# Designs tried in a protein design chat: VH-VL binders against b7kms5. Part 233

Target 1, 80 residues: b7kms5
Amino acid sequence: DTFETVRNTIRIESEVDESLRQLCHEERITKETWLEAAYLYLCEKPEELAQVIQLAQERLSQRKAIADYKRAKTMQERFL

## First folded at step 13 (VH-VL)

Design wa40 (framework fv_pozelimab)
Fold by ESMFold2-Fast, scan of step 13:
Structure wa40 (fold): chain C 80 residues (1-80), chain A 121 residues (1-121), chain B 107 residues (1-107)
Amino acid sequence: as target 1 above (80 residues)
Amino acid sequence: QVQLQESGPGLVKPSETLSLTCTVSGDSVSSSYWTWIRQPPGKGLEWIGYIYYSGSSYYNPSLKSRATISVDTSKNQFSLKLSSVTAADTAVYYCARTDFYDEGLVPFDYWGQGTLVTVSS
Amino acid sequence: AIQMTQSPSSLSASVGDRVTITCRASQGIRNDLGWYQQKPGKAPKLLIYAASSLQKGVPSRFAGRGSGTDFTLTISSLQPEDFATYYCLQYDNYPWTFGQGTKVEIK
């Protein structure tokens, strides 16, 4: 019998995705099982979980700044 | 879910300043471009201008001398002031969001319900 | 400013009909064209952006096509909830300008 699963689509920075794909290939695991294991492990380690959340917030802020810059350029291109 | 709601006086006297506020929920006013659009009764739509929270803005040249849009990030709101109003400024005023999807620029993907402003003595 | 002209200004149609509305720009706007639906007493609703991209939640019977100066919105099988006024918008050059609207009325 198998676990009941849901399908998710997520976007990961290309450099991170390449590194993760290499790790999964070398260790003979999938990105799906790595994500599940990483989350479950961190849930047992509240101090480490807090550090990961902080990094995630910082990365989200950086992505927003880059996106904001690109979008501002697009809006400015509308001037003759 | 993104929601926008206009508020402000529904009646303005000629020569005075029309003042409206749009309250944004479900999105940060700092993450998108915010716009005002108006529609005189029985007429079509006219774009007024946009604002980005940093102060970057552009106004329709037909209204540029009278229109000012501003953002209040602490209240998650943006506002329109239109000075020296006349009967020609009587319209339903809408606030709306302009955002970017993966496919590019998406204008006015969410709108407020609109508020009628009548310019009358 | 770029002038957007819609044709026809109004039309009468029956449920199940194929309806086509056109929008013409006074100069090239690439694919920076949106279509909006407005029902009486309501705010407009985005249907299509980038000339042909269907907004999430909008029924697949709505389709946009065109580039440059000539654009169309097609409703493949008109439903009772589709009786409304439709507006095109160019967002290629400031100021952004709407067409005058096309009213789709029940026959």
Scores: ipSAE 0.283, ipTM 0.744, lowest interface PAE 2.6, mean pLDDT 92

Design wa41 (framework fv_pozelimab)
Fold by ESMFold2-Fast, scan of step 13:
Parts: structure tokens; C-alpha cells; sequence
Structure wa41 (fold): chain C 80 residues (1-80), chain A 121 residues (1-121), chain B 107 residues (1-107)
């Protein structure tokens, strides 16, 4: 068996990144391998996967609302 | 890949209404601010206004009394109507996107190819 | 409305030259300034936004500088495809306004 990898760039909340980075440092693993392991684990557990998807949907909705608010405020400020 | 395409009649009679549509692909009309810009032959660029799918809009005061921009989210299109046209409205009309990169405002990052509208009888 | 004045209105240059175009706003616009390139018969193309941020896909020979009222676009080594008209745009205050354009012509 061989590993073929793909390079990704992702942006996550800074507090989440700090917590994950600390965990990876303490456990001597990488963010890449943690992400792979977490996904593979959840694929074997449908009920837990559903909970994670729900949380992801909620976080995505919150991010979109904040971004929309900031953008609207930027356009509004152009009226001075 | 974001692509914008203008469509509408290339000839409009004086006193009538100029109507143009911009079809957006590669992006949702609900995700960005959409604009019309015009350029009379051999002259510079004039910003007409913007529209956001919620109805938020702004029109250049030079055109505000005659210009209306609207969004059709079901067709992923936005349109310009300019009433009471005269020869001074003869121009290439461009549609364009205004978006945000990492919360920074970026105006007119993608443009349609432009469509020439001649006002003549 | 904020008036945008470009200097020069036209210039002649040769391939390999360093070209500088200036844009002046009638009042402060912070860094809300964009530069656009337009070739004959084509739509304008965004080169630079936020006064100095290079748009993805635009060659690094294009550079923008400035803030407040005085801005410059520099092309460090002019290429054949760079002969075009260049426009600045202020987007600080409505209505957003373009400069009159600077035509860069073959010498």
C-alpha cells in the first residue's frame, strides 16, 4: 500500500486552531493525521457523524451571518 | 471561474428605456454585490450603481432618476433599466462584480465583455 | 463627488521601460483605490485593489503604492501586452469615481 497525498489550505477559528495545535504537540501527532483519523473514525459511527455534521452546519451558518453583517456595514460606511 | 455576460438590444430609440441583463455563472448572485459601468465611445468609465440581492442599492446621482438595477436570484441574473435615453447614453455597458477578499472590499474584480448600446432614431 | 485626476493623460514608452502613472484624489480616500487595465475593444481588468494588493493572476511587474490622496501605479519592465489605458478608481465614498485614464502607447 502507498500514500498519495493532496495539499489543502483551510481556515479555521483561531481558538480552535490553538487548541488543536496544543493537542497535536502534546500527543506528538500532526494536524493532517488528526484530521484523517477523526474523519475515518466518524465514518464508522453514523450517530456521532450526524452530530458533527449538525455542529458544522451551525458553525457555517454563524460564519455566514457574521460575514454578511460585516460586508453590509462596509458598504453602508461608504455613505459617510 | 466567475463569468459575466451582458445581453439586450444594441439599438434604442431616444426617449425609450434601455434594458440590459447580466447572466452570472461560477458564482451566486446572492454572494456578491453587482454593478453596471458604462463607457461612451472614446471616453472614460462611469459607475452606474450597485445592487445586492436583498434590495440594497446605490445609484450614481448623475443617473439616479432614470436608473433601476434589479436581481433575479432564480435565474442568477441582474438587470439595468435606464429610462428616457438620449444620444448621451450611447456607450458600451459593462456588468461587474464587487466582492470581498478576506473581508477586504474588492470592486469590479470580474467584468462582462461589454455590450454596445447606440441611442439613435 | 470625489474627483480622481490621473497624470499623465498619455505617455509613450518602449518595451523594457519603467512606467509610472499617478492618481490624485480631491480628498482623502485611505487606501480604497483600485487600478484597472483596458485594452482596445476589451473590458477593463482589475490589476490592484486596496492601493497595493496585487490581484491573483496579475504579473508582479505591476505595483501600486500610496494612501490618502496620492497614488501611483508602476510597471517595472513594460511588456508588449501592457500597452493599454489604465484607470484608477476611488471606492471610499459614493459615488465611486474613476480617473480620466492614462493611455500607454508604443514609442
Amino acid sequence: as target 1 above (80 residues)
Amino acid sequence: QVQLQESGPGLVKPSETLSLTCTVSGDSVSSSYWTWIRQPPGKGLEWIGYIYYSGSSYYNPSLKSRATISVDTSKNQFSLKLSSVTAADTAVYYCARTDFYDEGLVPFDYWGQGTLVTVSS
Amino acid sequence: AIQMTQSPSSLSASVGDRVTITCRASQGIRNDLGWYQQKPGKAPKLLIYAASSLQKGVPSRFAGRGSGTDFTLTISSLQPEDFATYYCLQYWNYPWTFGQGTKVEIK
Scores: ipSAE 0.535, ipTM 0.849, lowest interface PAE 1.3, mean pLDDT 93
Fold by OpenDDE, second read of step 14:
Parts: structure tokens; C-alpha cells; sequence
Structure wa41 (fold): chain C 80 residues (1-80), chain A 121 residues (1-121), chain B 107 residues (1-107)
């Protein structure tokens, strides 16, 4: 029962991160094992996986939009 | 290294609002829970509450109606306001960091030196 | 609120002594228990978190044990710098609550 692990940097939206932290604390699990378990679970649930992927795509689009807005605002402030 | 420093008036009149600020250095306020704790002279410790940089906060029910904790990420500070103070609020007030990792919390791993606030007319 | 009861409230000991402080919770708190040391005029210092995890820089003579409702802090060989007041903290449920403290005095 030995596992090789890979270190990753994960950036999570603050409110989601807080909620996930609370859940993991109460259930005495880690964010890492939660992510592993959730992924494995979804791998056996193709319809649910498709829904999660869609949600993830939407959230990514939102992140990009926010980033674009911030860049635009910064540029405006520098050149005006 | 992480350092915390309390600042604010050491004397407050009854019924007024106690206001303190904690300045954090060596760490960003966007990464931990930021906590206030107080200790009346010669007495034990009382948890006041904490705030996460996102705005999530928890307060001791004994003070919830009067206490407000806020965070200013631009200044790397967080603050405590305690309204309608009485002599019972006279204490050394500490700010502290509550860190966390994937496995759990690490409460109060760093403290300010504390600041005495006396409530007196 | 969860009540934390420390025992004893005070004790006298000599350098080199084994010292044990107990903290009892009014209900189960798993291992969400911290130990702090406070010297006069100074802020508390974290010694142990998660009931048994030693904070960085804390001497190995300090040890925390327990789970559920009964917890202990042990100083295997008391040093001159260890005379202080010690507090336990539960952070399982809100509000977080401290024990009343245990003052370790020189005999």
C-alpha cells in the first residue's frame, strides 16, 4: 500500500477553496485524496463526468474573462 | 519570517467602539485565517474570531453582536472593531495567524506582541 | 460551547522533573487540540497542534497525546525556561475555546 505521488500547484477560487477545506476538515480527508476520489468516481460515471467537464469549461471561460478585464483596465490606467 | 503587530488606541471610553489593526509582514493576508484573541489582566485567553481573506468569518457567540473583523489585502492588514465596550472588555488584545494545510488547521502559529486596551471613563 | 478543563490549575516542579498536564473536553473533539505556552508579559507560543504534532522549533521534550476527550501535554525533563502557564485549545467546533490554564512554577 505505497503510492507514488506527483506534486502539483492548484489554484482554486477562494470561496470554493474555503468550502472544500471545511468539508475535508470535517470528514478528516485531504484536498488531494478528495480530488483523487472524485476523479475516480466520475471516471465510472460518463454522464456526470460530462456535466462536470461542462461546468469546468464555463468556470475557465469566466476566469479568462476576468483576466482580460483586469488586463484591459490596467492598460487603460497606464496609458490614460 | 511572519510577523504580526497590533496597533490602535490603548484607552477607550465606555459605550464607544474599540478599534485595532494588525499589520502582517512576511506573509500575504490572502493565504490564512486571521484571528483576534484577548486576555483580561490576570485571566485566561478568549477567542474572539477570525476572518479569511475572502471575507468568510466566524465569531465567538459571546461577542458576535459587537465584534467585526475585516481584512485589507492592499495594506496586508486586518482589523477588529468591538462596539459598546464596557470595563469587561479591558484586556490585552492579540492578533494571530491560523494557518492550514490539506490535512487540517494550525491555529495561532504566529502572534503579535499584544496591545493593552483599557476601557475607562 | 465545548468546555475545556485543565488539570491541575497549578503545579510546582523542579528542573529535570517529568511534568504532565491534562486537558479534558466536554465532548469529543477528535484530534483538534492545540497546546500553548505563555510567559509573563508575552504572547502565547504554539507548542503542539493536532493533539500530537510538534510545532517547528519546539524542543522534543514536549509531547502531546490523546484523542476524543482526554489529552495530555508532557514535558519529559523540565528546563528552567519551561516555567510558564500552559493552555490547551480546542478548534473542532465554534467557538474555539481554551482551557483555564496550568501554571508550572518552580518548587
Amino acid sequence: as target 1 above (80 residues)
Amino acid sequence: QVQLQESGPGLVKPSETLSLTCTVSGDSVSSSYWTWIRQPPGKGLEWIGYIYYSGSSYYNPSLKSRATISVDTSKNQFSLKLSSVTAADTAVYYCARTDFYDEGLVPFDYWGQGTLVTVSS
Amino acid sequence: AIQMTQSPSSLSASVGDRVTITCRASQGIRNDLGWYQQKPGKAPKLLIYAASSLQKGVPSRFAGRGSGTDFTLTISSLQPEDFATYYCLQYWNYPWTFGQGTKVEIK
Scores: ipSAE 0.014, ipTM 0.713, lowest interface PAE 8.4, mean pLDDT 90

Design wa42 (framework fv_pozelimab)
Fold by ESMFold2-Fast, scan of step 13:
Structure wa42 (fold): chain C 80 residues (1-80), chain A 121 residues (1-121), chain B 107 residues (1-107)
Amino acid sequence: as target 1 above (80 residues)
Amino acid sequence: QVQLQESGPGLVKPSETLSLTCTVSGDSVSSSYWTWIRQPPGKGLEWIGYIYYSGSSYYNPSLKSRATISVDTSKNQFSLKLSSVTAADTAVYYCARTDFYDEGLVPFDYWGQGTLVTVSS
Amino acid sequence: AIQMTQSPSSLSASVGDRVTITCRASQGIRNDLGWYQQKPGKAPKLLIYAASSLQKGVPSRFAGRGSGTDFTLTISSLQPEDFATYYCLQYFDYPWTFGQGTKVEIK
């Protein structure tokens, strides 16, 4: 009947956000309820949870690589 | 807290190679650009060069033919070798970090304490 | 190489004074200018980067301004610990070059 909630602000990639927003619109659910349901579902499925964690680690590594590239490019762009 | 510390011999003979190491703590040597700067006694600062852990580097043209900077990620260190030294290379040698904000640089935001290298016979 | 010229080369001031140091680049460097403080026997310390951005932990009495070729560092109310040599650095083009330094001495 009554759920206690907390407000979180998170930043995700724009393409992922657009896809998730479209899914929520079509299925008539909210991003909040989708996030809760997805997490709860994965907590009951250890093998699938492990796959999601692996994807998260890969995405984190990709963000680091992009940051490293931007740093190198900034140094290069200072030299005309 | 990021800390840098220089180490190496304080006396080098003319024509020999000056070799210094900078040990980094509180940060990974893989996350920033690392640099060497020198200061002859009573004079101003001179930038020597930088290195990124991937091997990307640039050297001051005045020292390019003699200077080499390298990174050892396993020891979290980077090093300077300066060949064919003369009395003009007598200076306090500093290691320092260059970091990034958004898309810009924060140059030399942390420095080692400096190590005096005297070139003398 | 881009030449950085500081003015004056030295100045004498009293605690509480407003001190201004100027740095001029031989060509445009946008806002790629840093200011450093060096006390005798110590390593330099970053005060300001990107011409006007105050480094964490640096007192607010230090302020930088300028762009292109003309830059200033102002100390609004000089404190005893501010007697030091100040250097500007351009990091727009390689090689990165420092100014010759400005020594702020007790009057």
Scores: ipSAE 0.006, ipTM 0.654, lowest interface PAE 10.1, mean pLDDT 87

Design wa43 (framework fv_pozelimab)
Fold by ESMFold2-Fast, scan of step 13:
Structure wa43 (fold): chain C 80 residues (1-80), chain A 121 residues (1-121), chain B 107 residues (1-107)
Amino acid sequence: as target 1 above (80 residues)
Amino acid sequence: QVQLQESGPGLVKPSETLSLTCTVSGDSVSSSYWTWIRQPPGKGLEWIGYIYYSGSSYYNPSLKSRATISVDTSKNQFSLKLSSVTAADTAVYYCARTDFYDEGLVPFDYWGQGTLVTVSS
Amino acid sequence: AIQMTQSPSSLSASVGDRVTITCRASQGIRNDLGWYQQKPGKAPKLLIYAASSLQKGVPSRFAGRGSGTDFTLTISSLQPEDFATYYCLQYFSYPWTFGQGTKVEIK
């Protein structure tokens, strides 16, 4: 009758993290319980879940593009 | 684990083209920068150049007129061609990876075992 | 091209010794310096990147220091498997260039 938990470390955009921290503080909840609740809620709403997945795919694509750009720029800077 | 393996003829005649291939496992050739380095017997290391799967490349000016590096993403391989070889090109040839760790540049973090290419007669 | 000069070219040492190898760049290279270990008949292995960052799996007895033009690799307590040739590499500007190597031999 106890929850079994796992420890996860995730990196998110600092602006998103700040917004989420403020929400959790104002509503007196924790980031972990918000994440659990959000996922469970979305699993009961397939159309909304699909929209969240689409946003996640877009954000992942943007992160990859930025990383590729920075790496290319680092290599280019060595021409001096 | 990332592994690199060189392959190609160990003997090349003077004036011909040296051709080597590096097979990559444990990483995609599209994810990193790939390089060739050579070492004449009993001597030091010389960087030949790099390639990125998009075609971006750099060649050491000492070899630029003769060297070409290319990528085959379908086979997860990259290759070196060095034209007009002479005895001075006799060396162990290594392929290696250049990668980024949390956006920091890390040259040659993994190497192939090396393959000796002898240019004779 | 930036020239990398290692000192000494060779040294003799005993197990347990503190060994220091230096590398000097002909121009400032910030911290864009790597150290590599090569054993006879084998490929070089990355030990340190960004002058002082220890590669995963490399023993903590290896330490790099320096910035700009003067760099050192220190092995705090030499082990039998550490007898090898060590190379520095500058990757600040093209072409990337290696030092001539320092051979660490058994005394």
Scores: ipSAE 0.548, ipTM 0.854, lowest interface PAE 1.3, mean pLDDT 93
Fold by OpenDDE, second read of step 14:
Structure wa43 (fold): chain C 80 residues (1-80), chain A 121 residues (1-121), chain B 107 residues (1-107)
Amino acid sequence: as target 1 above (80 residues)
Amino acid sequence: QVQLQESGPGLVKPSETLSLTCTVSGDSVSSSYWTWIRQPPGKGLEWIGYIYYSGSSYYNPSLKSRATISVDTSKNQFSLKLSSVTAADTAVYYCARTDFYDEGLVPFDYWGQGTLVTVSS
Amino acid sequence: AIQMTQSPSSLSASVGDRVTITCRASQGIRNDLGWYQQKPGKAPKLLIYAASSLQKGVPSRFAGRGSGTDFTLTISSLQPEDFATYYCLQYFSYPWTFGQGTKVEIK
């Protein structure tokens, strides 16, 4: 089989990224192939996929909250 | 290009704490693992430990009880503290970078020039 | 801790010689093995990582081979600038450990 790959930028929370890196190193796989495999696996597991989506939504909400806080703090510092 | 430079006292008294800082240029400390390695005069190399900017760290068990590595992203520096030093801790101390990519690690691809720390009363 | 044993501890060679240094691990480390060159008064320099991957800027006369427990560093034709001490490093498990070193001296 032949595969055509697409390069894109993915930003991962640092602690998760390091943990994933360690796992990939131990198992001699890459973060890219891990992501592909995990997605394909979950596509066949609708209940598990729903759980992962819920978790992803929560994490996104946290990222937004942190970003909002940083923006607010920066704004305050500009006027002090 | 990436450059590392050790700094700190070259003389430490027994039982005191050895303190060194590594200043990194050409790369952000928010990536890679940042490592300390030492070499007693005329001897081999000993891995002390490393830290990731997130705070995750690993230490050599031989030094774990005495060694602390920290990172300061605002200064692009990371540091080593070694408590309760003895003459056995006299060595050239190196800071180094361990880089990584999706396929694996690249240990110590860049080194500081090293700094001699002598433990003496 | 995984023990790394280099052989020989020292060797004498001439310019142009083929030099082989061996590193043996006390247990399997897959290909998590690095080779370093150190000259007097200088920091070590990375030569090989992942047992056989040549670091950027390192001459092609340097080659690393092996997997599992037995590894070799080969200098196909020794140059004057290659007289130094060489170290292997395992980074398969913590603590990371170096071999005791191999000093390559001029004959």
Scores: ipSAE 0.240, ipTM 0.811, lowest interface PAE 1.9, mean pLDDT 93

Design wa44 (framework fv_pozelimab)
Fold by ESMFold2-Fast, scan of step 13:
Structure wa44 (fold): chain C 80 residues (1-80), chain A 121 residues (1-121), chain B 107 residues (1-107)
Amino acid sequence: as target 1 above (80 residues)
Amino acid sequence: QVQLQESGPGLVKPSETLSLTCTVSGDSVSSSYWTWIRQPPGKGLEWIGYIYYSGSSYYNPSLKSRATISVDTSKNQFSLKLSSVTAADTAVYYCARTDFYDEGLVPFDYWGQGTLVTVSS
Amino acid sequence: AIQMTQSPSSLSASVGDRVTITCRASQGIRNDLGWYQQKPGKAPKLLIYAASSLQKGVPSRFAGRGSGTDFTLTISSLQPEDFATYYCLQYFKYPWTFGQGTKVEIK
C-alpha cells in the first residue's frame, strides 16, 4: 500500500555480497531497503555520489576485462 | 534493441570479389563476436567465420583461402570479402551476433535479414 | 568436422500435436547445441542454446533436451506459426556445423 515495487536481479562479487548480507542480518534490514537507502542518501551528497560513480566505473572496467578474458578462453577452446 | 543490416551488391561476376557490410545498431561492435552465415537457394546453412574487434578470427576451412572478415569500430560495422567467386557462391548471406549470457556462449542470437548475392555473368 | 544429422528431414502434423525433432552429432559435443527456426523467406531465429536453455521471448511450448551426441527439440502443442524449417547447430569445436534441417509442415 505504501510503495509500488519492481523486481530486479543483480549479480555482485561474492565477497561484497557476504559482507552486505552480514550487515543486513546484524541490522535487521534487507538488501532491497539498504540499496534504496544508499541511493537516496547519495543523491543528497553530490560530491560523495561522484566518488561512488567513479568507483563503479573502475569496477565495471575491471569486470569487463575479466569477462573478455574468459570469453576469449571459451572461444579458444573450440579449436581442435 | 539490437539490429543487424546487411548491404552490398546483389550481383557479382564470376572470378570477382564479393563484398558485404553489416551495420550494427543497439550494441557496440566491440562487445561481441560477429559472424557471417550463408544459405544457397533451397539448401541449408553454412557458417563462414567470426571476427572479434581485436582481430581474433576463425574461418571455416571450406572458405578460408578466399574469405576475410574485418571490423570497423568507428562505423560500428563489420564486413565480409569472398574472393574468386563462382556460381556455387550464390546464396543469401546473413550477418549474426555471437554473445555470452551469464558467461555462457550463445551463438547467433541476433541475425540480419539476409541479402541475396547472385554470381552470374 | 563434426557432422550433424537431423531426423526426420520433413514431417507433417496437425495443430495441437506434440512434435519431436532429433539431432545427432558424429562425436560428443557436451551441451554445445543450439536450435534455430527459419520461416520461408526469413532469417533464422534462435530458439534454444546450451541444449536446453530457452531464449528470451520464445514460447514455452519449445523445449530442448539431450547431451553428448543425441538431442531433441520438442514442440508440446504445435501452432500455425510454427510452420518452419528447424536447424540444430553444434558449437563445441570449429568449424561450427548445422544439421541439414527438418521441415515442419502443418496439415
Scores: ipSAE 0.599, ipTM 0.895, lowest interface PAE 0.8, mean pLDDT 93
Fold by OpenDDE, second read of step 14:
Structure wa44 (fold): chain C 80 residues (1-80), chain A 121 residues (1-121), chain B 107 residues (1-107)
Amino acid sequence: as target 1 above (80 residues)
Amino acid sequence: QVQLQESGPGLVKPSETLSLTCTVSGDSVSSSYWTWIRQPPGKGLEWIGYIYYSGSSYYNPSLKSRATISVDTSKNQFSLKLSSVTAADTAVYYCARTDFYDEGLVPFDYWGQGTLVTVSS
Amino acid sequence: AIQMTQSPSSLSASVGDRVTITCRASQGIRNDLGWYQQKPGKAPKLLIYAASSLQKGVPSRFAGRGSGTDFTLTISSLQPEDFATYYCLQYFKYPWTFGQGTKVEIK
């Protein structure tokens, strides 16, 4: 069997990225195949998928809050 | 190409703090692991520790209580501080890069030229 | 910490000789083993990583083999520029540790 792949840019929080990198190194897998496997696994686990989605939404909210803070700080610095 | 260069005092008094800086060019410190390694004169190599740009670090247990590695992304530099030095800390100190890709690590693919630090009163 | 033992500590060889250096780990390190060459007054140079992967720009006369606990670096035909000290490195577990080195001298 052959697989078609799509190139994407994925930005991962640095601490999570480091932890994931270590895991992938130890298990001799890649971040890409880990993401594929994790998604496929969760597709068969609706309750677990719902939990992961909730966590992802929370993390997105945190990213937005940080971005807003940075913008506010930058604006403040421009007027000082 | 990637280049690393150590800088700092070559002479440190006992009980004082050794301080070195590694300046990186040709690559951003926002990737890879940035490592310090030392070699006493005529002796082998000792891994000191590493730092990732996020601040994540690990130290050799033999030096953990005295070693601190930091990174300054704005200057594209990372540094080593070793406190309470003794004559045993006299060595050539190297900074090096550990690169990585999805499949694994490439330890110390680039090195600085090394800088001798002598501990003497 | 994982102990890395190199053998021999030193050897004498002639240009054209086949040279083999061994590195043994005190416990299994899979293939997380690197080989480095160091010449006097210079920084070490990466030769092999992942036990058998040749670093870019390194001559093909250098070859790394092994997995688990026993590893070898082979120079198929020693060249004048190959007289140096060689180190193995395990990076399977922290702290990363080097072998004590093998000095390859001219006979």
Scores: ipSAE 0.195, ipTM 0.810, lowest interface PAE 2.0, mean pLDDT 93

Design wa45 (framework fv_pozelimab)
Fold by ESMFold2-Fast, scan of step 13:
Structure wa45 (fold): chain C 80 residues (1-80), chain A 121 residues (1-121), chain B 107 residues (1-107)
Amino acid sequence: as target 1 above (80 residues)
Amino acid sequence: QVQLQESGPGLVKPSETLSLTCTVSGDSVSSSYWTWIRQPPGKGLEWIGYIYYSGSSYYNPSLKSRATISVDTSKNQFSLKLSSVTAADTAVYYCARTDFYDEGLVPFDYWGQGTLVTVSS
Amino acid sequence: AIQMTQSPSSLSASVGDRVTITCRASQGIRNDLGWYQQKPGKAPKLLIYAASSLQKGVPSRFAGRGSGTDFTLTISSLQPEDFATYYCLQYFNFPWTFGQGTKVEIK
């Protein structure tokens, strides 16, 4: 087994990022290791994983709705 | 990928109504703003108007009394009707999309191939 | 309606030339200006929006500048596929209006 890594760029909500950054600072861990640990832990807990997936789906729907709203608002503000 | 395709009769008699349909694929007609643009042979481009699926629309004042744009969300299409046509309405008619990029307005980022409509007896 | 005037109406150029096309608005339009390329028998293609923003997939040799009333489109090194008619569009105020077009022809 080798320890191989890949670099990812991820966009998350600023408030969530700030909260996570604070947690990582207080616990002396990194965002990368927290993400790995959270995923691995949830993979061993199917019912909890399902709940997290549901929350992720809800947040994705919310992001889409907000983006659609801002787009429509900008267009109508210019045109009306 | 987003694609637009115009369809409708290529010949219309003077005084009658010109009717064209634009079929949208790769995007929902319920998003973005949809527009018609025309170009008489050998001349420049003229913007006709826009429609949003909710009914919000604006027409070039030069054509407002004769032009109607409508949306059919069930067929993913939008259409142009131009009444009381004359030889001056002979042109290639294009449908096009106006969208936003990061809250910025981007006009006519995708176009149909265009359809020639000749007004003649 | 806002009048858009392009200059020149036509120009002749060779491959490798730097070509500059100008567009003037009859009143201030901020940066609400787009540039479109049209080849004979084809639909126009968006090159630049917001006066200077290059559309995805458009070669970097195309560049837009300007704000207010005076705008330019520059092709830094003309290619064979760039021989076309170019149109500017103001989308600041309704009705949206195009310039009359600038034809870029091979010498």
Scores: ipSAE 0.007, ipTM 0.643, lowest interface PAE 10.3, mean pLDDT 87

Design wa46 (framework fv_pozelimab)
Fold by ESMFold2-Fast, scan of step 13:
Structure wa46 (fold): chain C 80 residues (1-80), chain A 121 residues (1-121), chain B 107 residues (1-107)
Amino acid sequence: as target 1 above (80 residues)
Amino acid sequence: QVQLQESGPGLVKPSETLSLTCTVSGDSVSSSYWTWIRQPPGKGLEWIGYIYYSGSSYYNPSLKSRATISVDTSKNQFSLKLSSVTAADTAVYYCARTDFYDEGLVPFDYWGQGTLVTVSS
Amino acid sequence: AIQMTQSPSSLSASVGDRVTITCRASQGIRNDLGWYQQKPGKAPKLLIYAASSLQKGVPSRFAGRGSGTDFTLTISSLQPEDFATYYCLQYFNWPFTFGQGTKVEIK
């Protein structure tokens, strides 16, 4: 059977990327296949999926706060 | 995905006010800096100014006396008014977004398709 | 205002060529420089920001280098879709200013 794939580019925190790269190297898998496997596994486990979504929401909130701070700082430095 | 769409009259008489609106979809007008850029036929790009939803704005000194940019958060739109127009203001007018990525400021990462405004009697 | 000077104003090239466009700022702008591609009748498109950061979806044959006052955009193997006008932009200080553009034409 033939697989169809799509290429996407995602940005993740460098510490997380380093840890994930080490795991993939040790286990001889790729980041792409790890991501696919993790999603497929969690789709079968609604309680675990809910916990992952909660962590994702927390991390998104932290990124948003940092972005808001940087935006405000840029304007302040130029007009104050 | 983020999309920007310019609208407004394509023909303006000399001495009148040019008025354009940019409609933003796929993003909140409250989350980024919004910009107008123009390009006279066959020439280069000229930055007009930016607006932040709080009302903070900055204009190119060459246009500051005539240009006003405003934001309407309820309609997710921002607008340009350019007063006392002459033939020199004939140009394609673009709206564009300036945002912040993790690495810092990223200017004009999304653009509208542009709208030609001709100043003629 | 910071003046941005691009060179050359135009160049002729063939598919497969390596082309380099230069942009010079009248004062130091750190790495606050972007590169934009404009095809006839279309809006400009962001290629590179922060002098060297490739925008998502932009082919890896585009590369930006430089800091301070001297910057280059290189296209390592020119493709048919790359014939366009290229602009640099400084965003170190307001007003933001564009270079005058470099037209990459078919030889």
Scores: ipSAE 0.000, ipTM 0.626, lowest interface PAE 13.1, mean pLDDT 87

